# Ledger of designs, part 21: miniprotein binders against Probable RNA 2'-phosphotransferase (kptA)

Target 1, 222 residues: Probable RNA 2'-phosphotransferase (kptA), of Haloarcula marismortui (q5uxb8)
Amino acid sequence: MPDAVRRCPEDGFFEGDTCPVCDGAGTHILDGARRRQLSKFVSGALRHFPEDAGIEVDKAGWTGFDALRVAVERQYDWADAAALAGVIATDPKGRFERTGVGNEAGITTAGGRVRAAYGHSVDVTLDGTDDPVPATLYHGTAPRNVDSIREAGLKPMSRQTVHLSESAAAAREVGRRHAADPVVFVVDATAMQSDDRRIVKRGTETYTTDRVSPVYLSLLEK
Short names: E, the ipSAE of ESMFold2; O, the ipSAE of OpenDDE; V2, 0.75 times the mean of E and O plus 0.25 times the DockQ between their complexes.

## First folded at step 15 (miniprotein)

Design m5 (from k6 with K2M E80L; at its last look DockQ between E and O 0.67; V2 from the best seeds 0.69)
Fold by ESMFold2, look of step 15:
Structure m5 (fold): chain B 222 residues (1-222), chain A 81 residues (1-81)
Amino acid sequence: as target 1 above (222 residues)
Amino acid sequence: SMLVYIVFEGDSPEELERAIEEVLKLAKEYGGEVRFYFEDGVVWILIKGISEEAAEKIAEKVKELAEKLGLEVEIRITELS
């Protein structure tokens, strides 16, 4: 199945062959390869290197859509406003948030503000959400980190917050960035919230918190 | 001076870590300022403050490195002001 981005003039951006609302074909915006390229650049720019990408993010992580469009067009000859809007609107991981365009975030190619929903290494403070937090969350890591984490808990390190996953499978996938056979910690999110610790949902299956004390952690049995 | 934008992607964390190590050595050899970020099977590496000739040489070596390690790679060289 194609992971290309297409655009329905009435219903906005979608992935796949036909608009899920009107069943029309729409127009082609990006193939899958360029979609992945652009997503990686936009993610990196918003999370890690906004200045080098030619944008500025505020304390809440926001930048102007039009400023980001200029940066994207400078980076890639093939990119334009529709490509950027499409990547943001169709992101399967919920990596991007757009505001200031009302109900038109999935349709408009101009205006508003954009930020990464999570993953920042730059100094930002994200507002909390009211989304429910599962009773149990997970953290995947390299086996070499287990003793340190059991002793000191989870700390943000180079990121602004600790990132937790909704499932053990998701945590294992995240842990693969540092190890072929990652270890998964189980996080007692209910106990954390009962102790007035803040956990916020970011993106599709990612949650963030300031730290996780060892008392809330246990190893997932293999 | 130039900015070299490098993105590696792959399923092997070991090969991604090796790519980081090798590119950091390469950037040091040419006197470039380097930063990297590793997240979700993706590595971004930015090398700044080098000549166009050094950037082209780095790009050539990084392409060879990616092939050796079985990683997908994107490389772009742009001019800094």
Scores: ipSAE 0.677, ipTM 0.908, lowest interface PAE 1.1, mean pLDDT 85
Fold by OpenDDE base, look of step 15:
Structure m5 (fold): chain B 222 residues (1-222), chain A 81 residues (1-81)
Amino acid sequence: as target 1 above (222 residues)
Amino acid sequence: SMLVYIVFEGDSPEELERAIEEVLKLAKEYGGEVRFYFEDGVVWILIKGISEEAAEKIAEKVKELAEKLGLEVEIRITELS
């Protein structure tokens, strides 16, 4: 279970028992269970089923915070603006982006726009970024996929892009959701970029690309 | 007309796939439109266009299914606007 979400009146939302800025207790916003439920709903709404969630997303994946709040409140009778803002602000994987609220980003409970940072199945075009890309990235998958990947490389499946991990450990964690004994591919990101293949940082440890040719892939030895 | 929102979570891809298959059968049985999405250990299933009575029956069966398969499950039923 994830940690509870709390709010410091001065420093904003945080996870854990004490504010990381002032060591204050803050006020309780969401327990771990509700945080998890709300996070999953928001992720699904922004990535996969906006219409069914009661929101609209633009071509770049953005929806209004207030519109999303309405959808959240409809879905959960215990949810409010603070709950939504807290989930967005404290997401450990950086799955959400919120803009249009100035210095109050992650504190304010009204205004601005929200989108998923990655993982969309709906047709969106995400902005580029100049965030540095590591020389080596990783991709975790099930052993049953090895032959296909060796032959055809990594291709988007249900999502619009291929997701790559910053570390082998993170890749293994992703892979564990597909198989008990996951395999990890090493991606030569330097070579890809040298060949003008675009790789973009999205989440805290997630990078995305259109596809990865087998020439850039090698299986990580255990 | 109702929307049934189902989320399965688990660490067994095989069990998640089985859950999807069973819920698809349920949706067909009750004449609902169904869509599903999956990410790393999480499955969303949406069933639309069914009666409140049907939605409740589906919810009960889904709970039983989740228990049988050892999956975490969340179910929400909302009225379609």
Scores: ipSAE 0.722, ipTM 0.940, lowest interface PAE 0.6, mean pLDDT 89
ESMFold2 (binder alone), look of step 15: mean pLDDT 85; pTM 0.830

Design m6 (from k6 with T78R; at its last look DockQ between E and O 0.90; V2 from the best seeds 0.72)
Fold by ESMFold2, look of step 15:
Structure m6 (fold): chain B 222 residues (1-222), chain A 81 residues (1-81)
Amino acid sequence: as target 1 above (222 residues)
Amino acid sequence: SKLVYIVFEGDSPEELERAIEEVLKLAKEYGGEVRFYFEDGVVWILIKGISEEAAEKIAEKVKELAEKLGLEVEIRIREES
């Protein structure tokens, strides 16, 4: 269960018992259960069903913070601007991006734009980032997919991009959702980048690319 | 008409796939239009174009299904648009 979200009027939203800047207790915004519930709705709305949620996303995936606020208030009678801002500001997975409010994104409860950082099934083009890319990335999958991946490589399925993990452990966790004993592919990200293939960091542990040709893939030995 | 918002979460891909299959059967029984999205141990299912009575029956059966399959579930019924 994630930690509760609290708010320090001076330093913004935080999770846990005390503000990491001033050590004050702050004001309670959401318990962990509601934080998780709201995070899933916001993630789904931005990635998959914006129209059904009552929002519009542009070509780059952005929607207005205030429009999203209206959508979450329609969905949950306990949700408000502070709840939405808090979920975005404290997300431990880096699922959300907020712009148009300068460095006030962790403080303000109004204004700006919001998007999902990754995972879209709707047609969007995300701007790149200059964050470093590890030399090696990983992809976890069900054993039944191995032969097709070795032959054709990794391709986006229902998503816009291929998703890669920062570590073998993270890849196994992702693969475990699809099979009891997942297999992990090792991705030679250095070789991909030297061949002018773009790889972009999209969360705390997630990287994206448009495809991975078989020449960059090998199976991780157990 | 009503929209039913359903989110399943769990660690078993087999049970999540079973949940999708069973909810599709329920939606067909009541004539609802269904969309679903599956990623990373989470399934969102939206059922649209149904009556309030049908939505409430679906919600009751989905809660029973989640308990049977050992899945966490959220269910919300709201106006369609």
Scores: ipSAE 0.687, ipTM 0.911, lowest interface PAE 1.0, mean pLDDT 86
Fold by OpenDDE base, look of step 15:
Structure m6 (fold): chain B 222 residues (1-222), chain A 81 residues (1-81)
Amino acid sequence: as target 1 above (222 residues)
Amino acid sequence: SKLVYIVFEGDSPEELERAIEEVLKLAKEYGGEVRFYFEDGVVWILIKGISEEAAEKIAEKVKELAEKLGLEVEIRIREES
């Protein structure tokens, strides 16, 4: 269960019991359960079913914060602008992006645009970033997929891009969602980039690419 | 016309797949349009175009299914937009 979301009147939204800036208690916004529920809904709305959620996303995946707020309030009678802003601002994996607001702390509960940073099934084109890409990345998957990956490489499935992890541990965590004993592939990101294959940082630990050829892949030894 | 929003969460991909299959059957039984999306341990299922009565019946059956499969579940029923 995730930590509760609170709001410091001066420093903005935070997770946990005390403001990481001033050590104040802040105001309670959401408990862990509601935080998780709202996060899942927002993720789904922005990535998979915007129309059914009651929002529209543009070609870059953006929707208005106020439009999304309306959708959230329709979905949950306990949700409001503060709840939505808090979920967006405190997401640990960097799944959300918000622009057009006055501060990075997410104090503003109105205005701006919101999108999912990655994981879309809807047709969107995300802009690139200048964030450096590590020399080595990782991909967690089920053992049953090893032969297919060795033959054909990594391809997008339900999402538009292949998702890669910054660490083997993170990759294993992803893989555990697909199998009890996941396997991890090592991705030679340096070689990919040398061959003009684009890799882009999206989340805090997530990188995306169109495809990964088998020549860049090796199975991580346990 | 109602929309049923269902979210399953669990650690067993097999159980999640089973849940999807069962809900697809339910949607068909009640004549609803169904879409589903799967991510790491989370499944969204949307059922559209059904009556209030049907939505409530589906909700009850989904709750029972989740309990049987040991899955976390969230269900919301609202007017279809």
Scores: ipSAE 0.631, ipTM 0.906, lowest interface PAE 0.8, mean pLDDT 88
ESMFold2 (binder alone), look of step 15: mean pLDDT 83; pTM 0.814

## First folded at step 16 (miniprotein)

Design n1 (from k6 with F38W; at its last look DockQ between E and O 0.21; V2 from the best seeds 0.00; counts 0 for: placed apart)
Fold by OpenDDE base, look of step 17:
Structure n1 (fold): chain B 222 residues (1-222), chain A 81 residues (1-81)
Amino acid sequence: as target 1 above (222 residues)
Amino acid sequence: SKLVYIVFEGDSPEELERAIEEVLKLAKEYGGEVRFYWEDGVVWILIKGISEEAAEKIAEKVKELAEKLGLEVEIRITEES
């Protein structure tokens, strides 16, 4: 079973027993079982059956947080805004995106929009209303991974999307988590999009995609 | 009319497939519209356009099916939106 969801009044939602930021206990929001149930419902609603769930998603896959909350409360008598916000904020696979709530996305229980980051079966097009994707993106990794990436491309790890960076510097920073001297791949995002490959902006400098074929990759020279 | 929300979870693709097949048969038997979605060990099945009585019967049979196949199951019955 997944860990419980708790809320720190200062640092927001977290999984487990202790806030990873301040080491506080926080307030209990959901046990592991309910977290799992709610996560599956929200995922299904956003990806596959929005109408049946009682929500509407726009062409980019967005729905209102409050609308989704209503659907969640209808589905589960124990669910509320905090439960929904907590599930969204603590999803380990990064399946959800929430926007329109500023820097309080991990704390607020009202407002903004929510969508699934990937895996839609409903017809969504992330063009137009979605954040623009730069022509070139970057991926930082350890030198030991270069040959594998050249051969097989970038693959999601542990059912997560591939994370791409907006700048080479940002990519190197990501790569430093894995190696002292990281390497950076250049991603031809324009070509990917032309081939109908989905790329989504998540953070200030982070973009996600399902996979990146080697044909879109080149090693950045130091 | 009611909506039956069913979620199966399991490690055996074969058993998940069997579950889908059986629920599709149930939906047909009770005259419901059915959709299903399958993602890496998780199956969502939605049955719409059925009576409360039919929904309850389906739920019962689905529970039995899950037990037989060794699958985890969640069932929710709601008013169709």
Scores: ipSAE 0.784, ipTM 0.948, lowest interface PAE 0.6, mean pLDDT 89
Fold by ESMFold2, look of step 16:
Structure n1 (fold): chain B 222 residues (1-222), chain A 81 residues (1-81)
Amino acid sequence: as target 1 above (222 residues)
Amino acid sequence: SKLVYIVFEGDSPEELERAIEEVLKLAKEYGGEVRFYWEDGVVWILIKGISEEAAEKIAEKVKELAEKLGLEVEIRITEES
């Protein structure tokens, strides 16, 4: 369960007991359970069902923070601007991006725009980043998918892109939500890039690409 | 004119798949339009275009289903936009 979200008047939103900058206690904003609940709704709304959630995303995936706040408040009577800002600012996996507020993103509870950093099933085009790509990336999956992946490679399926993890541990963690004992594929990202395949970082530990041919894949030995 | 928002969460892909199948069946029985999305142990299901009575019945059965399958569930009934 994630930690509660708190707010330092000087330094903005943080998780845990004390502000990482000033060591003050701050003000309680959300417990961990509500943080998870709100994060799931915001993720779903931005990635999958913006219209049904009552928001509109543009071609780059952005919606107004204030419009998202209204949608969140309509969904949960306990939610408000501070709850939304806190969930966005403290997300441990970089699921959300906020712009249009300068360096105030970790502090302000109004204004700007928000999008999901990855995971969209709606038709959006995200700009690339300059972040370096590791030589090796990983994909965690259910054992039942191994044969099809070895034969056809990795494809986006219901998403716009294939999602890859920065480490085997991260891939296994994600894969455990699909299977009790997930299988991890090793992805030769260096070879992919030398063959002009584009790979882009989309969060703390997530990278995306349009597909991975079987030639770049091998199974990670347990 | 109601929207039923359902989120299942769990570590069993087989039980998540079963939950999806049962909710799709419920949505068809009440004439609701249904969409679902599955991501890393989380399943969102949206059922729209149904009456408040139908939404409440679906919510009751979904809650029982989640308990039976050992899944965490959130259910919200809101007005369709």
Scores: ipSAE 0.684, ipTM 0.911, lowest interface PAE 1.0, mean pLDDT 86
ESMFold2 (binder alone), look of step 16: mean pLDDT 86; pTM 0.839
OpenDDE base, look of step 16: ipSAE 0.751; ipTM 0.948
ESMFold2, look of step 17: ipSAE 0.644; ipTM 0.897
ESMFold2 (binder alone), look of step 17: mean pLDDT 85; pTM 0.836

Design n2 (from k6 with Y37W; at its last look DockQ between E and O 0.65; V2 from the best seeds 0.68)
Fold by ESMFold2, look of step 16:
Structure n2 (fold): chain B 222 residues (1-222), chain A 81 residues (1-81)
Amino acid sequence: as target 1 above (222 residues)
Amino acid sequence: SKLVYIVFEGDSPEELERAIEEVLKLAKEYGGEVRFWFEDGVVWILIKGISEEAAEKIAEKVKELAEKLGLEVEIRITEES
């Protein structure tokens, strides 16, 4: 499943066997299993339990890279700064953001700040991007949730924001993690934005908003 | 007091939900405070406020549970901060 993380001395961290810039092999940083293990811990710590992980996140969700490094080194005896930097730099889902290091984020193993791009259950406000928002977005869920969503809309529940998918296929994939035969809601993002509801792209295919009123929702027939 | 960090991963939401239910029962048996999060095929569970002996017993039972349910699992026991 996930590829090993390697490091090119000139071009920084990459996944797989060869550097995408120079075709060199680089040096080994993490196998795929440890990459997944570390990614899950970092995701959980940034999104859900920062204090129990031994870090502090600010109101915008940021923590220091070096503080996070200490936390991961405490959690795993095999983890170090290169492992952490590599997981962040190569994440295939865009789960992590790093600032304060300019365009060196894919290379440096020290400094800067890190946050989860989405998925927080702790109280944060993300300032987002100006990326365009599709006219239509989607939400996948278990059939048992349909009635409550049609009545009350989509709410963040244990997270800080509602998460929406860029396509029906992506939403169905998300929904299948909660039910074998998921239901997909169609979200009228154009109407939401016309009513001054903010929608922001997070990661590679996820969009967030604070709520979706029932007036913007309809069921996909499938 | 100890903190038990448990992460399950799998492709079956039914088995992940069952894992949550069983761990909640274990934590209740030993009097631990439990928080959990479920997203993207991953479940995180933290159990706090239990003895080292209880934490080790929970870890043993959780390993057996993960094997029975076909789930990947990671378990760590640390001192509660």
Scores: ipSAE 0.709, ipTM 0.911, lowest interface PAE 0.9, mean pLDDT 87
Fold by OpenDDE base, look of step 16:
Structure n2 (fold): chain B 222 residues (1-222), chain A 81 residues (1-81)
Amino acid sequence: as target 1 above (222 residues)
Amino acid sequence: SKLVYIVFEGDSPEELERAIEEVLKLAKEYGGEVRFWFEDGVVWILIKGISEEAAEKIAEKVKELAEKLGLEVEIRITEES
């Protein structure tokens, strides 16, 4: 279960019991269960079913915070602007981006735009970032996919892009959601970039690319 | 018409796939339009164009299914927009 979301009046939203900046208790916003629940809905809405959620996303995946607020309030009677802002601000994987709020802490509960940082199935074009890309990235998958990947590489399926992990551990975690004993591919990101294959950092541990050719892949031995 | 929002979570990808299959059958049985997404152990399923009665029955069956398969499930029924 995720940690609860709290809000420090000066330092913004945080997870856990104490503000990481001032050690204050802050105000309780959401328990872990509701946090998880709301996060999943918001993620789904922004990535997969905006119309059904009652929102519109532009070509870059953005929706208005207020529009999204209305959607979450419709979905959950306990959800409000603070809940939404808190979920967005404290997401550990960096699933969400919010702009037009003036601070990183996301203290404001009105205005601005929100989008999913990655993982879209709807047609969006995400902007690039200047974040450095590690020399090596990883991809976790099920053993049954190994032969296909060796032959055809990594390609988008339900998502628009291939998702890569910053660490083998993170990749395994992703893979465990698809198989009991996941396998991890090592991605030569340096070689990809040298061949003008774009890789972009999206989440805290997530990188995205259009495709990964088998020439950049090797299976990580356990 | 109603919209049924279903989210499955679990440690077994096989059980998640089974859940999807069963829900698809339910949607077909009740004449609903169904879409689903599967990402990182989370499955979203939307069923649209069904009656309130149908939605409630689906919800009940989905709960039973989740229990049987050992999956976490969230079900929400709302008005279709």
Scores: ipSAE 0.676, ipTM 0.925, lowest interface PAE 0.7, mean pLDDT 89
ESMFold2 (binder alone), look of step 16: mean pLDDT 83; pTM 0.799

Design n3 (from k6 with V7I V42I; at its last look DockQ between E and O 0.91; V2 from the best seeds 0.71)
Fold by ESMFold2, look of step 16:
Structure n3 (fold): chain B 222 residues (1-222), chain A 81 residues (1-81)
Amino acid sequence: as target 1 above (222 residues)
Amino acid sequence: SKLVYIIFEGDSPEELERAIEEVLKLAKEYGGEVRFYFEDGIVWILIKGISEEAAEKIAEKVKELAEKLGLEVEIRITEES
């Protein structure tokens, strides 16, 4: 399961037993179970049901850190600013972005704005980083979807964008959550970009695009 | 009226889809408005517009369902915002 979140007074939030900067133990903030619980709620609130969670997201997907803290405290009596800041700062998948606090995003328990880095079903427009895009990306899916994808390509469906994985292993992992024997498509990202299709990195291993035409897709053999 | 948050997590996509189907039936039975989202081994289900009594009954049935299907579940009942 995920590691506990701890806090170094000087260096900020970290996961595991010792601060990676000073090797100190820090202070316990949140055990792994509650970390996972809070991460799931925050992901859902930012991506799918902000209004029901009691927050407002702007056109770029941002909400205030303090507003999100209030929503989290309403949801869980054990949650506080440190728990929220810690979950955001230590997320291993890069699911959350925080701005408006400069170099203190891994330290401060107040201020700034927060958004999900990807996965939105609400209408937002995300400006990405200019990070390099790999020549090849991957999409994992259930076998029953293969024919429709070969015919029509990849479409966002219930999400705002199409999500692509950096590696076949990551794509297979994603696909396993929808089928016991997932199928992986190989995406020719170089060709897409040569044809002026925008692909943007989100999180540590996820890339997004509007759609993927069938001409860029092939099945990964295994 | 009440809002029920139901969050399932598990390693079996088939059992997660079954959980969605069963909760949708429960929501319809009690007249609740339902929305759900399924991704990455997690299902979020929100049921709105139901009485406190209906919410408690749904919660109990969902707890039984999660155990039967081998899924982790969190259930929260709150006021509609």
Scores: ipSAE 0.596, ipTM 0.886, lowest interface PAE 1.4, mean pLDDT 86
Fold by OpenDDE base, look of step 16:
Structure n3 (fold): chain B 222 residues (1-222), chain A 81 residues (1-81)
Amino acid sequence: as target 1 above (222 residues)
Amino acid sequence: SKLVYIIFEGDSPEELERAIEEVLKLAKEYGGEVRFYFEDGIVWILIKGISEEAAEKIAEKVKELAEKLGLEVEIRITEES
């Protein structure tokens, strides 16, 4: 179960019991269960079914915070602006981006825009970032996909991009959601970039790219 | 008509896939339009264009299915916009 979301009046939203900046208790916003629940819905809405959720996303995936707030409030009677803002601000994997609010802590509960940082199935074009890309990245998958990947590489499926992990451990975690005993591919990100293949950091440990040719892939031995 | 949100979560990808298959069958049985999304151990299934009665029946069956498969499930029924 995720940690609860709290809000420090000066330092913004945080997960856990104490503000990581001032050690204050803050105000309780959401318990872990509701946090998880709301996060899943918001992620789905922003990535996959905005129209059904009652929101519109632009070409870059942005929707208005207030519009999204209205949408989640229709779904959950306990959800309010603070709940939504808190979920967005404290997501451990960096699934969400919020702009137009004036601070990184996301203290404000009104205004601005929100989007999913990655993982879209809807047609969006995400801007690049200047974040450095590690020399080596990883991709977790099911063993049954190994042969296909060796032949055709990594291709977007339900998502617009291929998602890569910063560590083997993270990749395995992703893979475990698809197989009991996942396999991990090693991606030569340096070689990809040298060949002008773009890789972009999105989440805290997630990188995205259009495709990964087999030439850049090797299976990580356990 | 109603829109049904079904969100599955669980540790077994095989069971998640089975859940998807079964829900797709249900949607077809009740004449609903269905879409599903599967990522990172979470499955979103949307069923549209069904009656309230159908939605409720689907919800009941989905709950039973989730229990059988050991999956977490959230089901929401709303008016189709």
Scores: ipSAE 0.703, ipTM 0.930, lowest interface PAE 0.6, mean pLDDT 88
ESMFold2 (binder alone), look of step 16: mean pLDDT 84; pTM 0.815

